# Designs tried in a protein design chat: VHH binders against Profilin-1 (pfn-1). Part 36

Target 1, 132 residues: Profilin-1 (pfn-1), of Caenorhabditis elegans (q9xw16)
Amino acid sequence: MSGWNAYIDTMTAAAPSIKRCAIVGAADGSVWARTEADNVFKASEEELKTFVALFNDVTQVPAKGADIEGVHYVVPRTEESLIFGKKENTGFFAVKTKSAVLIAVYEGPNEVAAQVRKAVESMQTYLNNAGY
Key: E = the ipSAE of ESMFold2; O = the ipSAE of OpenDDE; V2 = 0.75 times the mean of E and O plus 0.25 times the DockQ between their complexes.

## First folded at step 8 (VHH)

Design j5 (from w16 with I102F; framework vhh_6fv0_2; at its last look DockQ between E and O 0.01; V2 from the best seeds 0.00; counts 0 for: pae O 5.3 > 2, unsure alone 62.8 < 65, placed apart)
Fold by OpenDDE, look of step 8:
Structure j5 (fold): chain B 132 residues (1-132), chain A 126 residues (1-126)
Amino acid sequence: as target 1 above (132 residues)
Amino acid sequence: QVQLQESGGGLVQPGGSLRLSCAASGFTFSTYDMYWVRQAPEKGLEWVSTISYSGSNTYYKDSVKGRFTVSRDNAKNTLYLQMNSLKPEDAAQYYCAKDYDFLTGYYDSSPEFDYRGQGTQVTVSS
């Protein structure tokens, strides 16, 4: 178990609606940590490589959406270091740190998104301050 | 009750300009991303532009980039679309929309929107 697993647990605890999450390398999509056991984060490294590359030009992402774990999400809008998507009662938040991308997939009503975002962005801030 | 009312459409020559407005009521306008969509005759509804709830982020269909500018005044509950360098292919009924149906995968292809107004007609002809 890597030290990054602790951050997975922290995000999941902070936002109960999170079903799965992952911490991946911003440069190549390599998996540093991910939810496992009963609800495994299932995205392949190839998919993640494509996903993290979206941060190279976030302005284009709303037009085409984003794929995670083989699921296509609509992306309503983006920010420089934030991509989020929705599909029915599910969605994701992805934030970019200096060296990583944090991804959280959640399930629930729209209102839970605020909690998920807060959890992910909080971790983003923490990791950025830590140099990651 | 959610209400959206578009205005500002009209007839212009190619290269002309129009400024569309959308008056919103019945919901907290400042907390919603807003959309412009359009439908040309015998064509499906297509996405044109999105602006974030705060106005900080804007997005455009590729074919309108550099020509159209979306903006909003949350104090006035109004959405705007400045349309410059209009082309014949821009002719359509233009709608502002509050909600996007997230069952669709792409904004630029067969988008589904809810809570849009009656629209305003834009005609581009020499």
Scores: ipSAE 0.022, ipTM 0.397, lowest interface PAE 5.3, mean pLDDT 88
Fold by ESMFold2, look of step 8:
Structure j5 (fold): chain B 132 residues (1-132), chain A 126 residues (1-126)
Amino acid sequence: as target 1 above (132 residues)
Amino acid sequence: QVQLQESGGGLVQPGGSLRLSCAASGFTFSTYDMYWVRQAPEKGLEWVSTISYSGSNTYYKDSVKGRFTVSRDNAKNTLYLQMNSLKPEDAAQYYCAKDYDFLTGYYDSSPEFDYRGQGTQVTVSS
């Protein structure tokens, strides 16, 4: 089994309202792992390269929003290593580790969004502690 | 005050079935993903199953997949676990939870916020 796919499985099991998620390289947006089969994470290489570059200065992101999977999100909140995007009943949390960006696209109420954020931040902590 | 009350455990022979229930109060049950975990004597807490707030997505530990079915009734604020083809290794105290941290195995963020109930015992013997 692929080692990186296990992290995708852990996040989706921890927050089952995640619809799609991915682990991508922080430098270039290359896909290390993603949800597959019925819930394929569909972002293009060009889109992911642009997306991970947002972490070069997260303070600029709320003014312009963010695009992932061809969807434009309003970004009401960023933190040093976190971008939260929202569109209607859906949203995303993205977090940066030393080497990667974790992206989780979810659907559901604010309580679900908080559970998604917790799952993504727990994985961020794990990967950072492992040197990734 | 969040309250969770598990029921439906008991003694069953290998291959038997049980249906666990979890009655929830003190929070808006229908807007939370929910979890089943279990603990055998002298072992740590083990994740068993997860169900999304709407019930549309379910996940299972590999060793119970195909035998256990998680479900929920949001109108009754109740979470269920149907356990079929029970094995001796399934014997444990079963708990429902409204939060689970895979790094620590905690149901809450601190000792003062224990959101699990008393649990219900499942015993599988000859």
Scores: ipSAE 0.337, ipTM 0.709, lowest interface PAE 3.0, mean pLDDT 87
ESMFold2 (binder alone), look of step 8: mean pLDDT 78; pTM 0.785

Design j6 (from w16 with D108G P111G; framework vhh_6fv0_2; at its last look DockQ between E and O 0.08; V2 from the best seeds 0.00; counts 0 for: pae E 10.1 > 2, unsure alone 61.5 < 65, placed apart)
Fold by ESMFold2, look of step 8:
Structure j6 (fold): chain B 132 residues (1-132), chain A 126 residues (1-126)
Amino acid sequence: as target 1 above (132 residues)
Amino acid sequence: QVQLQESGGGLVQPGGSLRLSCAASGFTFSTYDMYWVRQAPEKGLEWVSTISYSGSNTYYKDSVKGRFTVSRDNAKNTLYLQMNSLKPEDAAQYYCAKDYDILTGYYGSSGEFDYRGQGTQVTVSS
């Protein structure tokens, strides 16, 4: 999956507050690409399998939160194809495409999170249009 | 339903202090980041301060940093803003908000905050 790393670079360049991110298969959480060279996205295959299954019913996620990289997040908002998790001054956005889930972990207050969601949603649109 | 009720505003001389309160009900207060915003006549809505849901992280507009302190009491469902060394430029209607809509806008944009109260007026004069 040599070309998928370029999409990681595109998202991190578009939103500098992103510290780690990954593209994983929506069906099973298999890693297609992730940040590695500067800071590894360290979620296990088992954790990612559980995580992507949250998109089967996003309405239940706020009640229990979500785990990624061994960190438990409060989930204040979800949409059909988006989960937003928050812990202290960090958070994540995860968006689902036809075949994948894009995960971006960021640092900063909620006021800067809009750049992160714009980056992941722009990539979501791009991949959906490309059939992924 | 969600209710936010601000209080504690008033008239104060320059250099004075006020403590604003925001009483919250109709939602699980302890799971929401909370915000203070303000609006002077004929100005847009201006972000002032943010406090995380646990109270562990606070953020301030540069012009109020060191003078204002945001805090919360999750057991009492109450948000506070201690305002010290008040200046004429701080005069505004102050509102608390329970959300910043990360899906519709950018930092500081009007309409991205879920504010519902009448606000409380802060007036700084002679």
Scores: ipSAE 0.005, ipTM 0.217, lowest interface PAE 10.1, mean pLDDT 82
Fold by OpenDDE, look of step 8:
Structure j6 (fold): chain B 132 residues (1-132), chain A 126 residues (1-126)
Amino acid sequence: as target 1 above (132 residues)
Amino acid sequence: QVQLQESGGGLVQPGGSLRLSCAASGFTFSTYDMYWVRQAPEKGLEWVSTISYSGSNTYYKDSVKGRFTVSRDNAKNTLYLQMNSLKPEDAAQYYCAKDYDILTGYYGSSGEFDYRGQGTQVTVSS
């Protein structure tokens, strides 16, 4: 297990609603770590490359949504380093660090979104402070 | 052929209310999430609200939360948007859309499409 896998475990354990996570390179979408085993994070490299590129201009993302694991999500709004999406009772939060994008896919009612956001943003802060 | 027809727009004073309707045909309405989008003058299309195919889940733009309510009647193939406490910044042409991708025509790997009606005009002025 790489060091990045530990961060995946940390985010996944942060809230029961978080089902799958990934840490990918912000520049190219390369996978540094992802949820494995029973609930594998299934986004393709091409998809992730496209996804991380959304952070180059987040202002346009709400107009077109975002795709993760072959699923198209509505993106209600974005922030400079935050993209989140919704679909039915599922969604995702993606945050950008200095060199990475952290993605958490969750399942549950809207009320759990705050917990998911907190989890990824906490990791974001940690990694930023660590220089990543 | 997919058809969407919006209605219910009009002129209201700030604080007023409108109820928009969208009549859908040409597809299995009850199996699709539906969207409301709007376009103000000299602005691009912006997302307003989403309701899941079953109606079980609803989503809203932050600026309309607490004021707008999306609903649907799958038996009537109709989408609704109740707009309360309307503000001048809500003035726009409102469209219902079969897919969120209608905002830009983007549909991921599926290509580009534009399934929306002619829209209904909402004007908010004192």
Scores: ipSAE 0.008, ipTM 0.245, lowest interface PAE 9.1, mean pLDDT 88
ESMFold2 (binder alone), look of step 8: mean pLDDT 77; pTM 0.780

Design j7 (from w65 with F107Y; framework vhh_7pa5_2; at its last look DockQ between E and O 0.07; V2 from the best seeds 0.00; counts 0 for: pae E 11.6 > 2, unsure alone 62.6 < 65, placed apart)
Fold by ESMFold2, look of step 8:
Structure j7 (fold): chain B 132 residues (1-132), chain A 126 residues (1-126)
Amino acid sequence: as target 1 above (132 residues)
Amino acid sequence: QVQLVESGGGMVQPGGSLRLSCAASGFTFSTYDMYWVRRAPGKGPEWVSTISYSGSNTYYADSVKGRFTISRDNAKNTLYLQMNSLKPEDTALYYCAKDYDILTGYYDSSPEYDYWGQGTQVTVSS
């Protein structure tokens, strides 16, 4: 969790509706950084390994949904490097980079979801350009 | 051009039923998952239901589960929402959509993708 925590801070500052987020390894779900303290991101590494494997074929995810932090989300839509999950007034965006998956869990109506998506996609672009 | 035309809305008492329709044209309807979204007065858009392109899988927001049924007829290019046991909180303008990005506001004001339906008003009042 050395220098990676700065990227967590950048995403949460860009979209205040993000309540928890993490950067995890795309191959194995290992946690590189996450929100801590009162807003700790609580997914286990076993759950994260299953979650990141969804990016191996995103076209199959809408039929099954996705689980993170023990919560099951409906996945109304995916894109090649993005999974959007929804449950009631909460949701997540997850995006894949070359080496990592960025996960942001947010609260609020759908109109704030665009800010969350923009924040994670901006970081996705930054990390891809940096070689991650 | 993509066109989505919603119909079937109206005024009903609590406990009533309505069936919404969405007539689709300008794209290959049978290859797209389809969505119902609603916008209540003073609120942003809320996802209601999704149906897969073949009709084999359906998904619902918790607030409507067990009361609403999404369906499609790919031969008629038509999407449906059967709404039973309606409540005052279901009062909203209902839209169908083929691209979920407009529900998140990501592609707001995208003129080449005029896939916003006109909406159909559902009003549930005692």
Scores: ipSAE 0.000, ipTM 0.202, lowest interface PAE 11.6, mean pLDDT 81
Fold by OpenDDE, look of step 8:
Structure j7 (fold): chain B 132 residues (1-132), chain A 126 residues (1-126)
Amino acid sequence: as target 1 above (132 residues)
Amino acid sequence: QVQLVESGGGMVQPGGSLRLSCAASGFTFSTYDMYWVRRAPGKGPEWVSTISYSGSNTYYADSVKGRFTISRDNAKNTLYLQMNSLKPEDTALYYCAKDYDILTGYYDSSPEYDYWGQGTQVTVSS
């Protein structure tokens, strides 16, 4: 789905701290698009399948954390369509649309988190409005 | 009780400078990273700068990098923000905070958790 690569580029360009992104199917974790080249999004589809399933009951995620790209993140809290994690100077934001999950992995101080969240939520809104 | 009191704001022309201060009390200042955030009219809060508890590390938003300098005096429980080469887009109410999570909404909504000061107004206008 080459058209989805444009959205990856948009999210990645939204903030320097955003290192890798992925757009995956909300139902099965299938990869629609992901960051490639020098900073490849490395999560397997099997891992992503497990990850997207977390959205089925986000209330339990803080107790368990979340794994992306083989890295375990602490999840302090969740929202209905939002899972975010932290690990030292890294983290991720994942938002769920009607049919997809958008994931952004970032690196930097905690302060960059707001920018990352804004980027993925903006894309979330756009895609939802577009029917995705 | 945790208190943060910002000062040093004012009106300056583009290219001017201001130095903000934040007087902290009610907590062990030297053990906390400290933050400057700002809110422009009609906009959400924007992170400006962070300094580690020891002062060893500093971080800046891209919009202020090279122009602003954050510092602290742990003996005086005071946080500073030197703002040089000010631009109209720097116009905002500036706050100091000891918890960045307030900015991201990644926080406890309890009033006891919200430790921002009253803010100090910075206006950059010709």
Scores: ipSAE 0.021, ipTM 0.350, lowest interface PAE 5.0, mean pLDDT 87
ESMFold2 (binder alone), look of step 8: mean pLDDT 78; pTM 0.788

Design j8 (from w16 with D101T; framework vhh_6fv0_2; at its last look DockQ between E and O 0.01; V2 from the best seeds 0.00; counts 0 for: pae O 6.3 > 2, unsure alone 63.1 < 65, placed apart)
Fold by OpenDDE, look of step 8:
Structure j8 (fold): chain B 132 residues (1-132), chain A 126 residues (1-126)
Amino acid sequence: as target 1 above (132 residues)
Amino acid sequence: QVQLQESGGGLVQPGGSLRLSCAASGFTFSTYDMYWVRQAPEKGLEWVSTISYSGSNTYYKDSVKGRFTVSRDNAKNTLYLQMNSLKPEDAAQYYCAKDYTILTGYYDSSPEFDYRGQGTQVTVSS
């Protein structure tokens, strides 16, 4: 298990509604770690490359949405280092660190979104402070 | 019942200004992100601007950045769009929207407008 896998486990533990998550390179979408086993994060690197590029101009993402694992999500709004999407009772949170993008796909009612966000943003802060 | 009522549209010359308003009722306005969208003749619905529920964050279509300003008064349940330096390409029916479900129309051919108002017409002509 790579060191990055530990962060995957940490996020998943912090927010039970997270079904899958990944840590990818912010520059190229390369997968550093991802959820494995029963619920594998399945986004391709090509898709992830496109996804991480959204952070180059987040302001336009609400107009076009975002795709994760072949699923198209509506993006209500963005922040400089945050993209989140909705699809029925599912969604995702993606946060950008200095060198990485953390992606968490979750399932549940709207109330769980806050917990998911907190989990990924907490990890974001930690990694940023660590220089990643 | 959720209700949205846009107003403030009209006819202006290029370079002119308009201020749109959206009166909201039937839901807790202050807890929802709000959106402005527009539809020009023979064109699809397009996103214009978003403002977070608290008003702390605003987002704009590139073509309107620097010219349009979205704001809200949660005490009055009102959404605003200040449009300056209007261009002919800004002419459209402008709508306010409550929920991202309305915005699904950007991505599919079957947009839902359960919470969309009747809109207000903006015309820009010399």
Scores: ipSAE 0.016, ipTM 0.383, lowest interface PAE 6.3, mean pLDDT 88
Fold by ESMFold2, look of step 8:
Structure j8 (fold): chain B 132 residues (1-132), chain A 126 residues (1-126)
Amino acid sequence: as target 1 above (132 residues)
Amino acid sequence: QVQLQESGGGLVQPGGSLRLSCAASGFTFSTYDMYWVRQAPEKGLEWVSTISYSGSNTYYKDSVKGRFTVSRDNAKNTLYLQMNSLKPEDAAQYYCAKDYTILTGYYDSSPEFDYRGQGTQVTVSS
């Protein structure tokens, strides 16, 4: 369990404009780890179950957007295992591994968003290679 | 063309201080998160510190927390690393960078950087 918290710490250090993030189970949205305290990632069980199910057919997501932490995001782009959501100067990247979904909520310009995406995809690759 | 130039390295005694600078050009410095990394002889790159584009969030490797302070001046396109209470294990070539790639396990993030300067040498004598 404390090992999963280390992944949260690694992602926030790699992309310091991440405001909140979480690692959740791909099948059911169960929370494996999240940012806590003043930066708590606040999402309901129902919201997370709905959110991870978006990866079952990413082609439908741009038309309807995505909700996380009670915030609705426009989804300008998806890829096989990536959802990018945007709302004004904030956004999220979510990536799916074999067994988990990594969610990072950030604030900043497009250049920062690209750095956040790189950090999240690097962790995705690492976790997939580790069997997760 | 992205250019990063580190400076401010030198020889110090254990317990001494140095302030490193990184002059940035060829990109909009104020819209990028920035990183300090270091490399000792015959060792890989080691992440040291990270600062968000606005300067509002900072992170440090555990071994330097409380001794090092990262900062930036977006009006001068300059990144800084104040290094206090220097130890022999801090001796390394120090680089500033724009990118951070996670290469190892969740207890140890050994970064790879696509954009970095030539570095500045920090030597801590006993």
Scores: ipSAE 0.285, ipTM 0.671, lowest interface PAE 3.6, mean pLDDT 86
ESMFold2 (binder alone), look of step 8: mean pLDDT 78; pTM 0.781

Design j9 (from w94 with F107Y; framework vhh_6fv0_2; at its last look DockQ between E and O 0.64; V2 from the best seeds 0.00; counts 0 for: pae E 7.0 > 2)
Fold by ESMFold2, look of step 8:
Structure j9 (fold): chain B 132 residues (1-132), chain A 124 residues (1-124)
Amino acid sequence: as target 1 above (132 residues)
Amino acid sequence: QVQLQESGGGLVQPGGSLRLSCAASGFTFSTYDMYWVRQAPEKGLEWVSTISYSGSNTYYKDSVKGRFTVSRDNAKNTLYLQMNSLKPEDAAQYYCAKDYDILTSYYPDEFDYRGQGTQVTVSS
C-alpha cells in the first residue's frame, strides 16, 4: 500500500503541526497507512475499531469523549463526518470518507488546529471524489 | 491588515544561489505555519516548502530537497528561502503564504494570503 503512505506525507506537509496520523478503514479500523519511524501512530486495531464506530452516532461522542493511542480526549465538537478531540495543548481531528477515517493528532496553539482541520478536510474531499 | 512582501529575486546563472525574504505584518507571525510557493509562466501555483510556526519542522518538494532551505526569524517576522544550485526549472515567481492548501482545489471559496511575489530567473 505504498500509495496510501503518500497521502500521509501530503497531509503532514500541509499541516506540519500534525505529529502523527493514519488512514484507517471506516468499517473495521484496519490500518491502511500511518506515520512511522520516530512518529509512530500507536493505536491498536482494537482501539481503532472502537474509534471508527463513534461515527455511527457522532451526537453521543461529546458526552463520552474519545480514546486514541491510549489517551482520553474531551470532544467539544462533532459534525456528521468530523470529530474534534482536545487534551491540553494537543488534539486530534478525525474525518470520515465513504470508506475510510482520517485521523490526525497535532500539537500546538489554536491557530494550527485550524490548519490541521483544513488539511484533513481537503484530503477527505479528495478521497470521497476518488471513490473512497 | 495581513501583509506579506517578498524580495530577493533576480537573475542568476545555473548553479548559482539566491536568498528570498518575506516580510510579514498584520498578524502574529510566530503562531502560523508558513509556505513558499512558485508559479512559472502559464502554470498553476506549485508548492515548494513548508515551515512550522516555531521553525522546528521543515518540508520540501522532492525536486528542491537538498538545494533549498526554508527558515524563519520570529523576532523579525521574516521568512526566508535559501536557494542553492539553481536550475532553469526553478525559474518562477516566488510567493510566501500564510495559508495554502497544497492538497486540492475542492475549496473554491477558500482565501489564502500571499504577497505580490519576487521573480527568480535562471539563464545560461
Scores: ipSAE 0.070, ipTM 0.497, lowest interface PAE 7.0, mean pLDDT 85
Fold by OpenDDE, look of step 8:
Structure j9 (fold): chain B 132 residues (1-132), chain A 124 residues (1-124)
Amino acid sequence: as target 1 above (132 residues)
Amino acid sequence: QVQLQESGGGLVQPGGSLRLSCAASGFTFSTYDMYWVRQAPEKGLEWVSTISYSGSNTYYKDSVKGRFTVSRDNAKNTLYLQMNSLKPEDAAQYYCAKDYDILTSYYPDEFDYRGQGTQVTVSS
């Protein structure tokens, strides 16, 4: 198991309502690690390349939404290093670090979204402090 | 007001079992992921287990995998931790929580909800 897989495990343990998550290169969307087995993160590298490019101008994302794993999400708003989307009882949080994008797809009531966000942002802070 | 009340702790011999309970009130328990954490003497808080709001997903600290089982009864607003094959190193004050940062091992400043905890002692 790569070092990045450990971070996947940490995020899923921190927020068990996460269904799937991935750590990808911020520059090209290359997959560094992802959930596997019963919770395989299914986004293609082509899709991820498009997704990570959204961070180049997050202000435009709410107008068009975002796609993860072939699913279209409404994006209510964005922050400089945060894109999050919603679709019925599902959603995603994506945060950008110095060199990576962390993506977590979750399912559940609105209350779990806050817990998922906290987990992803905590990992973001950790990785940034570590130089990644 | 959010309230969490842990119970079920006690003194056991190595290899023994305990079942902890956490009674929740003051919030919609069934809509939150829940955590078990523990603090041994002269040690910091450490994560033990997490369970999703529906109970469908569970995660465990490596050292307790295969021995501990987290579960919940949303109709009773109760969180459980079945602890089997207890070891001396499992001795600690055990807490349940709905807000916990597993990476930094602390409660978020804006959300610090936990009960008084329940003491687990494992004799040698």
Scores: ipSAE 0.793, ipTM 0.901, lowest interface PAE 0.6, mean pLDDT 93
ESMFold2 (binder alone), look of step 8: mean pLDDT 79; pTM 0.800

Design m1 (from v11 with A33S; framework vhh_4orz_3; at its last look DockQ between E and O 0.71; V2 from the best seeds 0.00; counts 0 for: pae E 3.4 > 2, grease 26.1 > 24.2)
Fold by OpenDDE, look of step 8:
Structure m1 (fold): chain B 132 residues (1-132), chain A 123 residues (1-123)
Amino acid sequence: as target 1 above (132 residues)
Amino acid sequence: EVQLVESGGGLVQAGGSLRLFCAASGFTFSDYSMAWLRQAPGKRREWVALISYAGDTDYADSVKDRFTISRDNAKNTVSLQMNSLKPEDTAIYFCAAEYSFDWGDYTYEYDYWGQGTQVTVSS
C-alpha cells in the first residue's frame, strides 16, 4: 500500500457517512489513490481532469455544478480551496492542497456534512504542512 | 418576517401538467439555493429538485426529464413545472430555502420552509 492509500483510509475512517474518497493531482486530475473494493471511487481520469480545473475559478462553479462518477451535483457554496456539492441525501467535499485535490463522497442528511468537511480539511492541513 | 408561500397545486389527471409557484419574502433571496420537496401520505419527505443561487439545477431520478425548476431573483420566486404527472407524484409539495454562504451551520438541511401545496394526480 502506497503512502497515499493510507490517507484514503484515514479520511474514510474519520466519518461513517464517507463512502468513497480519492486523492488526485491538482494539475491534471491523475489518480494518486482512491477507495477500492466494495466502495470503489469510479470517476474517470477525464472527468477528474475537468473536476480539478474547477478550482481555477471557483466563483463560476455554483453556476455549472460539478460531476463526479457520472453524477451531477449542485454546488451551493465554494471557497478558494473548497468545493461543496449536494444531491438529495448525498454530497461531496473537495479540497485543494498545494499539489492535490482531496475528494470525499458521502451519504446522509445535511447534518453529517460538518464531520465530512472536518475530515477532508484536516487532511488538507496535514498535507499542506507536509508540502503536498 | 420570512415567508415562503406555495401555490399552483391541485387535482390533475395522469399525463397532465401543473406549475407550482413559490413566493419568497423577508430574506435576501438571491443568496439562497431553493428546493422543492414532497411528502406523500405515510411516506417520508423526499427531495425533488434543487436550484443554486447561481442557477444550476438538479433533480431526483424519479422526476428527471419531467420536472423543471426555475427561479426569478428579480421577483423572489421559484417555480416547478411538472409534466407527464403520475399518480405516484401525489404529495404535498414544499418550497424550501438554504443559505448558500453559511459555512458554519450544518444542523439543518434548509433554513426556511413553506406550508406546502397539495398535488393530486388521478389515474
Scores: ipSAE 0.664, ipTM 0.854, lowest interface PAE 0.6, mean pLDDT 92
Fold by ESMFold2, look of step 8:
Structure m1 (fold): chain B 132 residues (1-132), chain A 123 residues (1-123)
Amino acid sequence: as target 1 above (132 residues)
Amino acid sequence: EVQLVESGGGLVQAGGSLRLFCAASGFTFSDYSMAWLRQAPGKRREWVALISYAGDTDYADSVKDRFTISRDNAKNTVSLQMNSLKPEDTAIYFCAAEYSFDWGDYTYEYDYWGQGTQVTVSS
């Protein structure tokens, strides 16, 4: 278990509706940590390189959506360091820090989406303050 | 005042088609992502289709390849073309709108809802 795995545990504990999540390098999508075993985050290295590049201009993302783990999500909203994707009763939040992108895939109704965003943004703030 | 008004529902035989319309007023339609949801009697409301303000679309797996969501920003309408209808598609269909640019709260509910239009598919 890497030292980054503790941050995975923190996010999933803060928002139990998170089913899979990962911390990846913002420059190249390299996996620093992810949920494993029966809840493995299955995105490929190539998919993650493409995904983190979306943060280079988030205003272009709503026109085509985003793909994670081979699943297409419509992106109805973004902001400079956050991408929100929806598919049926599932979705994702992804946030960028100085060095990383945090990705959380969740299931549930609207109030759990707010819980997921809060968990991911709290970790974003923590990592940014720590220099990451 | 904001209004979303659905129309085009009705009774149709299995294998048939219907086109639903949602007319929007009272807001800047082109800034909103639009969705169709449905609710069968005694069941929870479920997502059917979504179109982003910039035109990307997706569908529930149960309706994929049979339903098509479209928007017309000049007429402030969103539509749902429903082909190859099945009895399980029987429901009240709701139009909903989500503002794309204001993220002040932690709630991701749809901002506006229509009253719904009934679709009934007979075998």
Scores: ipSAE 0.296, ipTM 0.673, lowest interface PAE 3.4, mean pLDDT 88
ESMFold2 (binder alone), look of step 8: mean pLDDT 84; pTM 0.857

